# Ledger of designs, part 28: VH-VL binders against o29789

Target 1, 134 residues: o29789
Amino acid sequence: MDEKTLAKMIEAVNKHMPEKTRSLAEMLKEKDPTIRAKDGNEYYIEKRELEFIAQHVDELDWPRFRIPVILEMNDIGGERVIYVRDKLHAEFIKRAFGFDRVLNGILTLYMYELPQIRRKLRTASQVIFRISLK
Short names: E, the ipSAE of ESMFold2; O, the ipSAE of OpenDDE; V2, 0.75 times the mean of E and O plus 0.25 times the DockQ between their complexes.

## First folded at step 17 (VH-VL)

Design M3 (framework fv_imsidolimab; at its last look DockQ between E and O 0.49; V2 from the best seeds 0.00; counts 0 for: pae E 7.7 > 2)
Fold by ESMFold2, look of step 17:
Structure M3 (fold): chain C 134 residues (1-134), chain A 122 residues (1-122), chain B 112 residues (1-112)
Amino acid sequence: as target 1 above (134 residues)
Amino acid sequence: QVQLVQSGAEVKKPGASVKVSCKASGYTFTKYWMNWVRQAPRQGLEWMGEIDPSDSYTDLNQKFKDRVTMTRDTSTSTVYMELSSLRSEDTAVYYCARDSYDWLEGYYFDYWGQGTLVTVSS
Amino acid sequence: DIVMTQTPLSLSVTPGQPASISCRSSQSLLYNDGKTYFYWYLHKPGQPPQLLIYEVSNRASGVPDRFSGSGSGTDFTLKISRVEAEDVGVYYCMQSTHYPLTFGGGTKVEIK
């Protein structure tokens, strides 16, 4: 990824970050569920993706499972890794995809694992970016 | 060179099933999803569904979900699409198409098979 | 499902003259990553479909610069600045922002 491409992705994320997350339980009841981004637009979440999540999440947890699934990309000294900090999101990813590098409740993913997740969760996941300078 | 080679044309009667194959070469088979798209005579293109060759996960167009099955054989790098309970309107050319997906690039079909004509008659 | 409406259905063009094809989607194709997953394909007789334009306006590798794409949201246009004999075929728009993936009905381009 070059600097120009990274800058464009950071710019896009700022405008399209969700203003408020929504419950999996609520969205499963809707025909055409959406989330509102900070740019004021509503973006569709494909119901097939919500159903995929539901297959791998204990039904008792559906009301508090928040959409979108957050994948936090961290740039640490030029190395990029992905953290999944939400405990329900991490457990879901572990069960659905088999990734199990969990330390202190945080799941760590390699960059090459990101496409596997994003492909199945095109609308129901969101990459966010954080920078560490040390 | 990436190649997608499909099985030959088929003639079927209504009520039968057809299974079309798509053999991939020139790339890592399990890294890219495979799609099936059909085109009836003098009609447009219609997406039928997709399969992840790494684990056989499928996402099927709801219009076909009850009649279509997609499978793969990793030892031969081959994807299959089976359409059951054939009707005359299923007469079409069926294409396999590779999804180019990379998280930086859009989702589009970069390589297509040559197409397989399935004719349903009599 | 997202309906993709192409106009015109057919287009007869004198060689060397421009051509324009429109595609409208029933919903915005802007994705939550800031991209618009909208594409143009050309289906020449006897060949599988060929990608011309990806993500609205980017020419695929090997596509001549006489092809250009534009648009946003729900309204998109493919322009051919000078039509040549090799451009004959059916042009399709496609979206992959939403499932199921859907194509426009096609625009047949012929030389008159």
Scores: ipSAE 0.027, ipTM 0.660, lowest interface PAE 7.7, mean pLDDT 85
Fold by OpenDDE, look of step 17:
Parts: sequence; C-alpha cells; structure tokens
Structure M3 (fold): chain C 134 residues (1-134), chain A 122 residues (1-122), chain B 112 residues (1-112)
Amino acid sequence: as target 1 above (134 residues)
Amino acid sequence: QVQLVQSGAEVKKPGASVKVSCKASGYTFTKYWMNWVRQAPRQGLEWMGEIDPSDSYTDLNQKFKDRVTMTRDTSTSTVYMELSSLRSEDTAVYYCARDSYDWLEGYYFDYWGQGTLVTVSS
Amino acid sequence: DIVMTQTPLSLSVTPGQPASISCRSSQSLLYNDGKTYFYWYLHKPGQPPQLLIYEVSNRASGVPDRFSGSGSGTDFTLKISRVEAEDVGVYYCMQSTHYPLTFGGGTKVEIK
C-alpha cells in the first residue's frame, strides 16, 4: 500500500470513529444494537460477536467493557503495528485469540495477526489510525 | 493469470464425508483468504466459510460449523473443504472463491473455481 | 443473519431494452470504515459466478458500462441499460459487511 492510499484510508476510517462507545452489557440486551459514528452514521453490531466477547469476559466486567474493540494502527520505526490500549480489550484479545505481546506496556499486534481478529469481530471491532502531526 | 482448479465430481452415500480440493496458481497463495460457496439444485448461492492464508483461522457459517473443516497445504497451493455426515440436502455444486484482498476486510470474490458437483444419494 | 431479498424473481427482457433488479437487506450494510460491502454477481449457465459490481456502484474489471449499481443502507439496485444476449443468467446480490456472508435469492434474466 502506497502512502497516498494509506493517507486516504486514515482519513476515511477516522471519520467513522465511534461518537460514543457502548457497554457490552447494554448492547447484549438489544436485538439489533448499533454504534453511531462521529459523522452521524450508524452501523449494526452483530449479536453473535457480542456473545463471543461475553464468553471471554467476566460478567462483572460487562458493564465496563466498551464496544467496539479498538484496534489502533500505528507506524513505529517504519513498521505498522496495532495497539490495543484498553486493558479490558487487551485481556479479552489475550484470552480469545492468544495474543499477549506487550511492547512498551501496550498489547501489540502485527499486521498479519489483525485479520483473524477483524474477521471474527467484523462489526464489534474497529480500526483507527493514529495521526502523526508534523 | 490467477486460476483455481477444483477436484472432480463426487458421489457419496448419506453419512459419508467428502473432501473437495481447490488448487490455486498464478498468485501468491499465502496472501489471500479462500472461501467456499455452494449452490444446491434450483437454489441460490450459500456461503460456507473462509480460511485465512496461514491456515491458522477459519470462520464457518454456523449452519456447517459441526460438519465442515477447511484446510490449506502451502506446499501444493491447495485449499481443502471437507464436509462430513453428508445428507441429501448437501447435494450441490461447491465453489472455492478467492478473497479480493490479502489482509483487508474480506471484500468480494474475485476469482472462482470451476465448481465441484457433490451428489449425495442412497 | 442478514437477509437479502431480491426482486423480481425472474425477468424476461427484449434485447436492447433496460432491466432493473432490486436487492434489499434486512439491516444496513454500512460498515464502520464508511464503506458498504455490497456486491452484484452474475452466474451464467455453465460458468462460475462472476463479479459485476463491488461496493454498491463500482464496475468490476471488464464489465461493460451498461451495467450500473446504486443504493445505500438497505436498498440497492442493479441496472442494465441495454440488455444483451450475453447478459442471460442469474444475478445475485451479496453482502460481506456482516458475518455470515449472505446472498440474495437470485434474479433470473432471460431474453424474450
């Protein structure tokens, strides 16, 4: 992927970031839960994905577990990596997918590890891009 | 050029298993997801599942989760779909279909195998 | 699962005349990256399905400009401005925004 394409993706993806995250607990109670993006658009979250998450998260944490799972794209030293900054998200990813690489105190995924998470959590996860200001 | 060549037609008894192969060529085999789609007679297309490039992850349609196994052989650039406990309703043409992008969001199926007819009859 | 409903079930068209196929999804197909992962396929007799339109309105490589796709959210349309003999087959809409991936029931297009 060239720089121009990446920039375009960053712009597009960030425009559709959640306006407000929602708790796993409240969304599990809904038949057709949605997330509203900053641009006002809404997209549906699959119940089966929420149920999958719930199976790997302590029920006591359901009210604290925020949806979507945030996967933050970063460019570090010329390499693209994904940060999972939220602690509950990180624990979930570890338990559900077996990824436990921690770099600089942050759960870190490689690009080749991302797809299986994104496809398993097609709607309940979201990729965001860190913007480096120069 | 990209080609997906599937194994030949199969005739099976109810309760048996069938393993369909899809040999890929003309591209980097280890970069693209593969899907399986079937079509029963006089029915529409039905997505069965997908397998990642590294053979480490599959996502199956829940309808088939207990009967379908998808695997890859990198050495032969071949993807396999095995369906067990066959029923008459499993009679269909089975297609392998390549995902359009390697690491992205599972967009569309850009290349298809020629299809494999599996007939299940007593 | 997302239900994709196509109409009509079948369509008989005089060559040179336009055709229109509708596909409706049970839920919005807007994805969290702002894209809509909705597609049209044509399944010609004796061939595997082939992509016509990707992401609602983009023609696949080699697809004539007489094919066009439109829509948003839950309502989508495939239009053929001038139907030709080679367009005969069953058209399917598909969504990949939600798992499992689902297809419409198909629309059979025939020539009068």
Scores: ipSAE 0.683, ipTM 0.901, lowest interface PAE 0.7, mean pLDDT 92
ESMFold2 (binder alone), look of step 17: mean pLDDT 90; pTM 0.887

Design M4 (framework fv_ponezumab; at its last look DockQ between E and O 0.73; V2 from the best seeds 0.00; counts 0 for: pae E 10.7 > 2)
Fold by ESMFold2, look of step 17:
Structure M4 (fold): chain C 134 residues (1-134), chain A 122 residues (1-122), chain B 112 residues (1-112)
Amino acid sequence: as target 1 above (134 residues)
Amino acid sequence: QVQLVQSGAEVKKPGASVKVSCKASGYTFTKYWIHWVRQAPGQGLEWMGEIDPSDSYTDYAPRLQDRVTMTRDTSTSTVYMELSSLRSEDTAVYYCARDSYDWSEGYYFDYWGQGTTVTVSS
Amino acid sequence: DVVMTQSPLSLPVTLGQPASISCKSSQSLLYSDGNTYLNWFQQRPGQSPRRLIYEVSNRFSGVPDRFSGSGSGTDFTLKISRVEAEDVGVYYCMQSTDYPWTFGQGTRLEIK
């Protein structure tokens, strides 16, 4: 990947990242829940996606389950992989999709597995990119 | 009304890059994914990739991933597709299409741009 | 990549008569959620494609009921019960079960 392409990806991620996360329990109570991104825009979260998450998360964990679900894209030796670092997000993904590959305490997905998750969580998940320090 | 309006035709030399724009109107830009599909003269349709305007997530067709970049500007409701290292085989009409995300109807292209002709010739 | 094969590639038809287009995939289009993501599109001369059918057999809003889809697994069919002049164009099947999404080669419907 060249540095110009990586810089474009970093700019897109930085501007789009959520300014603050919100509780699943609180958002389930709202008719039209939203998340404010760092670019200053308000983004709707589809209620049905929140309900899908709730079906696969222990109800006692709803107050501390943060929205959006974070999918961290990484480049390791030219190979792209996805890390799910939040423990509640990882457990949700294991229960909902059956993915359970954990490396060094982090749920790890292949790139070709990401669309299956994104199709169900188009508004309730967020991809972020790791910066190249080269 | 939902509209996708693309930038005008381009003529490029081999080795150059092209950046095609797709300006969305009539709906909440960040709610729907945009796909790019191209059609070479006398050929069928080829899916190039997709972008989620809400967070800039992209997924590219493997045959093109080394050369294609999709970006968006939420302030202008515009998606861009840039194809580098152009070859004569890249001569085609390039379409943007909105993914009609709907849990009851699934993920399908409901609105298409008018197409942008890119001609690569020496 | 999933290869989508259409037949016939050219389909001349008399107005008012039925038409049938076959689409075969190189692997099952049944997804892990129990749905089959086989879609049909129409491209009229000089126009952008438009959607017709999703998930094998479901018509999109505004698509005439003379269009119907059927099939399962790897074998699918688009039928037009009575061809009208406005139906001329190229018809594509597309799978969205597996990445990358892929189209069939297209079937050109012509009035003879």
Scores: ipSAE 0.006, ipTM 0.545, lowest interface PAE 10.7, mean pLDDT 83
Fold by OpenDDE, look of step 17:
Structure M4 (fold): chain C 134 residues (1-134), chain A 122 residues (1-122), chain B 112 residues (1-112)
Amino acid sequence: as target 1 above (134 residues)
Amino acid sequence: QVQLVQSGAEVKKPGASVKVSCKASGYTFTKYWIHWVRQAPGQGLEWMGEIDPSDSYTDYAPRLQDRVTMTRDTSTSTVYMELSSLRSEDTAVYYCARDSYDWSEGYYFDYWGQGTTVTVSS
Amino acid sequence: DVVMTQSPLSLPVTLGQPASISCKSSQSLLYSDGNTYLNWFQQRPGQSPRRLIYEVSNRFSGVPDRFSGSGSGTDFTLKISRVEAEDVGVYYCMQSTDYPWTFGQGTRLEIK
């Protein structure tokens, strides 16, 4: 991927980031839960995905588990990896998908692992882009 | 009813770019991923990539990842597929197809666009 | 990439007779979630592809019961119990277990 394409992706994806996250607990109570993006639009979250998440998260953590699950794409030394910075998200992904690679204290996924998560969390996860300046 | 309506036929020269549109209607646009599949004349189907209209997440076929860009416009419920550095081998009918989120039934490609013919010739 | 191999590539059939198409994958299509993401599509002349079967053996709504899918692992089969004139076209298997998604070469069903 060239720099121009990457820049476009960053712009396109990041501008649609959620304005506010919502708790899993709250969203599970709704028939048609939505998330409001920064662009002002509301996007529906599939209830089935939330239920899937709930199956792998302790009920006590439902109020603390924030939706969407943030998958942060990072370019490190020319290699792209996905960071899952949120601790509850990381624990969930570990439990649900078996990914437990931790680099520098952050759950790290390879690009080829991303589709597995995205397939299950098509609406309840969001990819954001960050360019590493290191 | 669910419909995917694609833009009209395109004729391009080698090295140029083409942008095909796929307008969705009859359902909540952001609830379904859109895939692009192409078919060269007399050949089979080739998966090009997918886009999540909700957050613009994309995944492209490795062979095309350097030349293909998929985008969406939520205000018009339209997905776009742009292919750059066109070659004669890119001559094909390009289809958009909806992919449902139903895990249990796996409704892959439940609805298709009518196809867009892209011809690349010098 | 997962290679999907169909056979035969050309299938002439007499009306009313059964037809069978084989699809083999280069690796198991059993996904970690327990599902096997093998699909069958039909493409009639001059038309867009049409869904037939999902997850090996499930018919989509509106698909006649003369169509059936079976198989597991790396070997799959689409069967038509009684071929009708409207069945003329190209049939594709597709795997969506692994990215990138890949299609078989297609099997052209024709009436003798």
Scores: ipSAE 0.139, ipTM 0.754, lowest interface PAE 3.2, mean pLDDT 89
ESMFold2 (binder alone), look of step 17: mean pLDDT 90; pTM 0.896

Design M5 (framework fv_imsidolimab; at its last look DockQ between E and O 0.06; V2 from the best seeds 0.00; counts 0 for: pae E 11.1 > 2, off the site)
Fold by ESMFold2, look of step 17:
Structure M5 (fold): chain C 134 residues (1-134), chain A 123 residues (1-123), chain B 112 residues (1-112)
Amino acid sequence: as target 1 above (134 residues)
Amino acid sequence: QVQLVQSGAEVKKPGASVKVSCKASGYTFTKYWMNWVRQAPRQGLEWMGEIDPSDSYTDLNQKFKDRVTMTRDTSTSTVYMELSSLRSEDTAVYYCARDSYGDWSEGYYFDYWGQGTLVTVSS
Amino acid sequence: DIVMTQTPLSLSVTPGQPASISCRSSQSLLYSDGNTYFYWYLHKPGQPPQLLIYEVSNRFSGVPDRFSGSGSGTDFTLKISRVEAEDVGVYYCMQSTDYPYTFGGGTKVEIK
């Protein structure tokens, strides 16, 4: 990842950081679902992305499945990796994409695995950053 | 090197179907969506749709939705586009084009293209 | 569908002189994730289209630095600081913010 691409990603994350997550079940019922970001603006979540998630999540879990799907970027020993900490998010990722690598009890993705996820979840996923640990 | 090699030119009658292939090499086939774009003589570019080779999910331009089928064969790293009920207006060069990959924040643009396949529809 | 309108339709340029191409979309290309999915392609005679600029202003690998992109919202510009003979062809803008993906009508660049 070059510095220009990383800077764009950081800017997008800051702008779209949600003020509050929303239930998949509630958002599926709305015509034009949105999430209010910390910048005070409403941002649309594409309905087709919510429907894709719903296809891979047991209906009983829809009320508890929080939107957006959280992808936590970390540096581990000089390697950039993505953690999926939410249990329902991790199960969804495993079912929809087949990724099942677990490090220290956390579903872990490499940077090269993320484009497939982000392409299907442009608006329904959110990257966050944590201080790297060596 | 990324390479997309398409099947050869085709001549078809109105009402027939055509199936164009696009064989990919030089990258992991299932990690990148594949798009189909056409250009009629003396016309601009027109997006027809895309396929995710990992699971065959497609997003099709509504203009072609009832006439286009996109499929893939992971064993040969090949995508196919079939256009049915051909009309003279479907005479065009058809391109496959790979969606971008390499950074988690990137996608939804065409970084590499096939050489094109001329499809001619004439009575 | 988002309509992409390019101007001019054609452009004759003396080698070494600058060129500028505009593209206007019928609605904002700012996607709900904060990104603008807008691109420039060059279609040289006898070749498939090639990517020049991705996400408004980023040059694709191998594209000379005489090409630059700018703009936001609905208005975008491609500039060539010094046109060379290899730059001849039809330039297309494209958006992938909303389906269907759409291209501009093209701008033909020729050498005088």
Scores: ipSAE 0.006, ipTM 0.575, lowest interface PAE 11.1, mean pLDDT 84
Fold by OpenDDE, look of step 17:
Structure M5 (fold): chain C 134 residues (1-134), chain A 123 residues (1-123), chain B 112 residues (1-112)
Amino acid sequence: as target 1 above (134 residues)
Amino acid sequence: QVQLVQSGAEVKKPGASVKVSCKASGYTFTKYWMNWVRQAPRQGLEWMGEIDPSDSYTDLNQKFKDRVTMTRDTSTSTVYMELSSLRSEDTAVYYCARDSYGDWSEGYYFDYWGQGTLVTVSS
Amino acid sequence: DIVMTQTPLSLSVTPGQPASISCRSSQSLLYSDGNTYFYWYLHKPGQPPQLLIYEVSNRFSGVPDRFSGSGSGTDFTLKISRVEAEDVGVYYCMQSTDYPYTFGGGTKVEIK
């Protein structure tokens, strides 16, 4: 995973839902961490979810770990799959949930696996959609 | 009214570093991302990167990833762009430009610009 | 990187006459959210660039209605219905659909 891919993912998140992403490190310092959505509202991120993430992420990476965790929905050969493109997000998902399937160099989840992550990260994860630009 | 005021012109030698500042006023500083764009003589516009003043997160053009550092000071509503290991090719006018992101728009465009800072790199 | 190609390189226009500038992207600028993050800027001499059109066809605040943008996918056009002296400068298209953000090479508009 290169920086460009990461940046693109962040851009996608910002364009679709949250106004801005925030670092895990900064949000862990707050009692009631929030993210601002495009609609202007602030949505609370549950601290327990952030703590859960922190338990599975090296402390040195907390400043670089961006919230929310991006779950990118894609259509591959007519099947819906979820890409976890961000390197730190992918590593986190591997450690926390045991998913390690890599397709085309990208951590890939099946739709039936998505609920396991969403249940643990109800507020700290975001599902986005991607359409090929080609 | 939104204003972006940049630091003055700089003259540097090759290998040196330059730090350009962009002071923002007239709006909530941490609400909008800030971009840096440069224009070399007789060249077009080139996007260098962006910074989120709220948490200092940056996205950089890969071309500059090893030489550019973007920072902010919330107490003074100022964004900084530091370019190291300067080369003659870095001679350009450098602009800060506010991103519309955060203004309830659906786009990512640069709605307000600084006046520009000329950086000349010569031996 | 998305390459933005503008044509023509330069344009000399008689005041009051129309002008048209084309911008082509190397790939579609339509994003998954349905938006096309494409923009036109004008860089007047001695001034910083200024936004003219955002998301293909929307005039930015204060931009005269003689400016109009159109296009989709990979092909975009800026039109000036009647060029005025104040319209002199270099016009740039830009995309922010993908990182890094990229500009066209510019189109210099001059008055005859």
Scores: ipSAE 0.017, ipTM 0.673, lowest interface PAE 6.0, mean pLDDT 89
ESMFold2 (binder alone), look of step 17: mean pLDDT 91; pTM 0.915

Design M6 (framework fv_imsidolimab; at its last look DockQ between E and O 0.03; V2 from the best seeds 0.00; counts 0 for: pae E 11.2 > 2, placed apart)
Fold by OpenDDE, look of step 17:
Structure M6 (fold): chain C 134 residues (1-134), chain A 124 residues (1-124), chain B 112 residues (1-112)
Amino acid sequence: as target 1 above (134 residues)
Amino acid sequence: QVQLVQSGAEVKKPGASVKVSCKASGYTFTKYWMNWVRQAPRQGLEWMGEIDPSDSYTDLNQKFKDRVTMTRDTSTSTVYMELSSLRSEDTAVYYCARDSYYGDWSEGYYFDYWGQGTLVTVSS
Amino acid sequence: DIVMTQTPLSLSVTPGQPASISCRSSQSLLYSDGNTYFYWYLHKPGQPPQLLIYEVSNRFSGVPDRFSGSGSGTDFTLKISRVEAEDVGVYYCMQSTDYPYTFGGGTKVEIK
C-alpha cells in the first residue's frame, strides 16, 4: 500500500471520529444514547457497554469520563501499537482488562490485545489512526 | 427480513485486484459487524476478517493483512472486501457473514446470516 | 492460530440412524469472560453455510432438536439423533475465542 492510499484510508476512517465526545454520566441517563461523528452521522452507543464502563470507573469520574474510549492506532517503524492517551480511559482499561503496559508515559496495547477491548466496547470505543513519520 | 446480497462472479488475472460487495438490508446496518469467509475449491472455510460498519474498524487474518482491505458505505448499507495481488490460489467463493448483535455477550461472535457467495476466479 | 481438527472426514449414514462428529481444538476455547466461543455450521450443496449450534450446545433458531452439541475446553461433539436426507452436507466447527477465527477441516455427511 502506497502512502497516498494509506493516507486516504486513514482519513476515511478518521472521518467517523466523534465530533464531540459525551460524558459517561450524561449518556447513562439516556435510553438510546448516541454520538455524532464528524461526517454528520449519528451512531448509537450500546447501553450495556456504558454500564460495563461505569462498573469499572469511580462514580465521581463519570462526568469527566468521555465517550467513546479512544484507541489510537499508531504505525511506528512498520509496527502497529495502540495508544490510550486519555488518563481516565487508561485507568479504565487497566482496571477492566488488566492491561498496564506503559511506554513513554502512555498506556500501550499490542494489536493482539485490541480484540479483547473491542469485543466489550464495540460501540463505546473507537479506533483512530495516526501515522508517525518520525 | 435480513438479507445479504453479494456482487456477481468475477474473473481476474494474476496480479489484479477484486472488490466484492455485500449489501445488507432488513436490519440496522451499523449495529452488526460483518465478516468475510472464503472457500477455495475442495477446501474448507477460511476466515478473512471482520469490519465494524459503525467506525470501519477491521480485524484481519494476518494471512491477508497486506492484501485485503475491508470498507463500508453506510449510505448504501454495503460492505466491501478488496483483495489485491491476486493469485491462482485466491480462486474461491467469497462469503459475507453477519456477526452477532452488539452487546449480546451471551450469544456473541457467530455468523447468523450469510450472503449467497461470490465466485472469484483467478486465471492467466 | 488455533487449529481445529474434525473427525471423521466423511460419514455415510442410513436415514434414521444417529451420527456423531468430533472437533478438537489445539488449545482451550474457554475465553476470559467465561464463555466458550465454539460453533457448528452446516454447508449444504448449493447454499451458503448456516449456523447450527452456538456456544457449544445452543441450537440456533429453526434448527431441529435432533441436532445437539456438547463438549468443553478442547473437545466438542455434534450429534444428530436421526439423520435425514436434508442433513446432507459438510459440517464445520469454528472457534471465535481467539483471532484469527478458524474452522475445522469439515466432515462430509452423506446418506446411504
Scores: ipSAE 0.023, ipTM 0.683, lowest interface PAE 4.9, mean pLDDT 89
Fold by ESMFold2, look of step 17:
Structure M6 (fold): chain C 134 residues (1-134), chain A 124 residues (1-124), chain B 112 residues (1-112)
Amino acid sequence: as target 1 above (134 residues)
Amino acid sequence: QVQLVQSGAEVKKPGASVKVSCKASGYTFTKYWMNWVRQAPRQGLEWMGEIDPSDSYTDLNQKFKDRVTMTRDTSTSTVYMELSSLRSEDTAVYYCARDSYYGDWSEGYYFDYWGQGTLVTVSS
Amino acid sequence: DIVMTQTPLSLSVTPGQPASISCRSSQSLLYSDGNTYFYWYLHKPGQPPQLLIYEVSNRFSGVPDRFSGSGSGTDFTLKISRVEAEDVGVYYCMQSTDYPYTFGGGTKVEIK
């Protein structure tokens, strides 16, 4: 991925970054759940995506499971990878998608694995970028 | 090279079912969703639904929800679409179409490769 | 369902001349993730549809630079700077912002 394409991705994602996360338990109770983004607008989170997450998360963990699921893009050794640092998010990803690659204690996804996750979590996941990509 | 090869043309009577296959090659089958799109004579394209071959999860167009079933066989890299209770207006060319894979950081949701099409004719 | 309306329904173009095709959606195609899921396909006779433009303005691999896409919200345009004989067929716009995915009615382009 070149710098121009990366800058385009950063611009797109920063506009929709949430001001605050919300719990899965709270959002499952709402008919039309929303998250307020940093651009000041409220965006709907598809209820079906929350229900998909709920199928793969122990109900006792729903109050502490934060929405959106955070997918952090990083650069290690010149290769771009995605870290899932939140432990509940990582366990969910392992159970829902079968990804189990752990590098340095962090669930790690390759760029080509991202579309599979994003397709099922179009509104309930968020890609973020590390400042120090090189 | 990506290739999607569909089963041959079918002629069916009203009320019957048809099952169309789409065999994939040239890529990792379970990494890309598969869609079914049809085109009736002198009509535009109509999306029928999609399947995730990794776990068989489907999203179906509500128009077809109770008549269409999508399945897959990972050992043969093949997806299937079955349409039941056929009517004359179901006469169409049926295409399988692969959802895109991320190559330039797109999340999918468009069809980058299509099968050759399968003509299904429903007539009494 | 999101209705996709293409204009014109057909074009007859002198070789080497430009062509322009419009597509309008019944609602905004900007999704809450910041992406616009809008595409152009070409359906040549005897072939399956082929992708030309993805996400509004990006040319798919192997598509000549005489094709360009633009637009936002509900209003989108495909331009062909110099129409060639190989460009004949029916052009379709498509959206995947909301289920069901829908296509425009098509624009037939032919050489006169």
Scores: ipSAE 0.006, ipTM 0.572, lowest interface PAE 11.2, mean pLDDT 84
ESMFold2 (binder alone), look of step 17: mean pLDDT 90; pTM 0.912

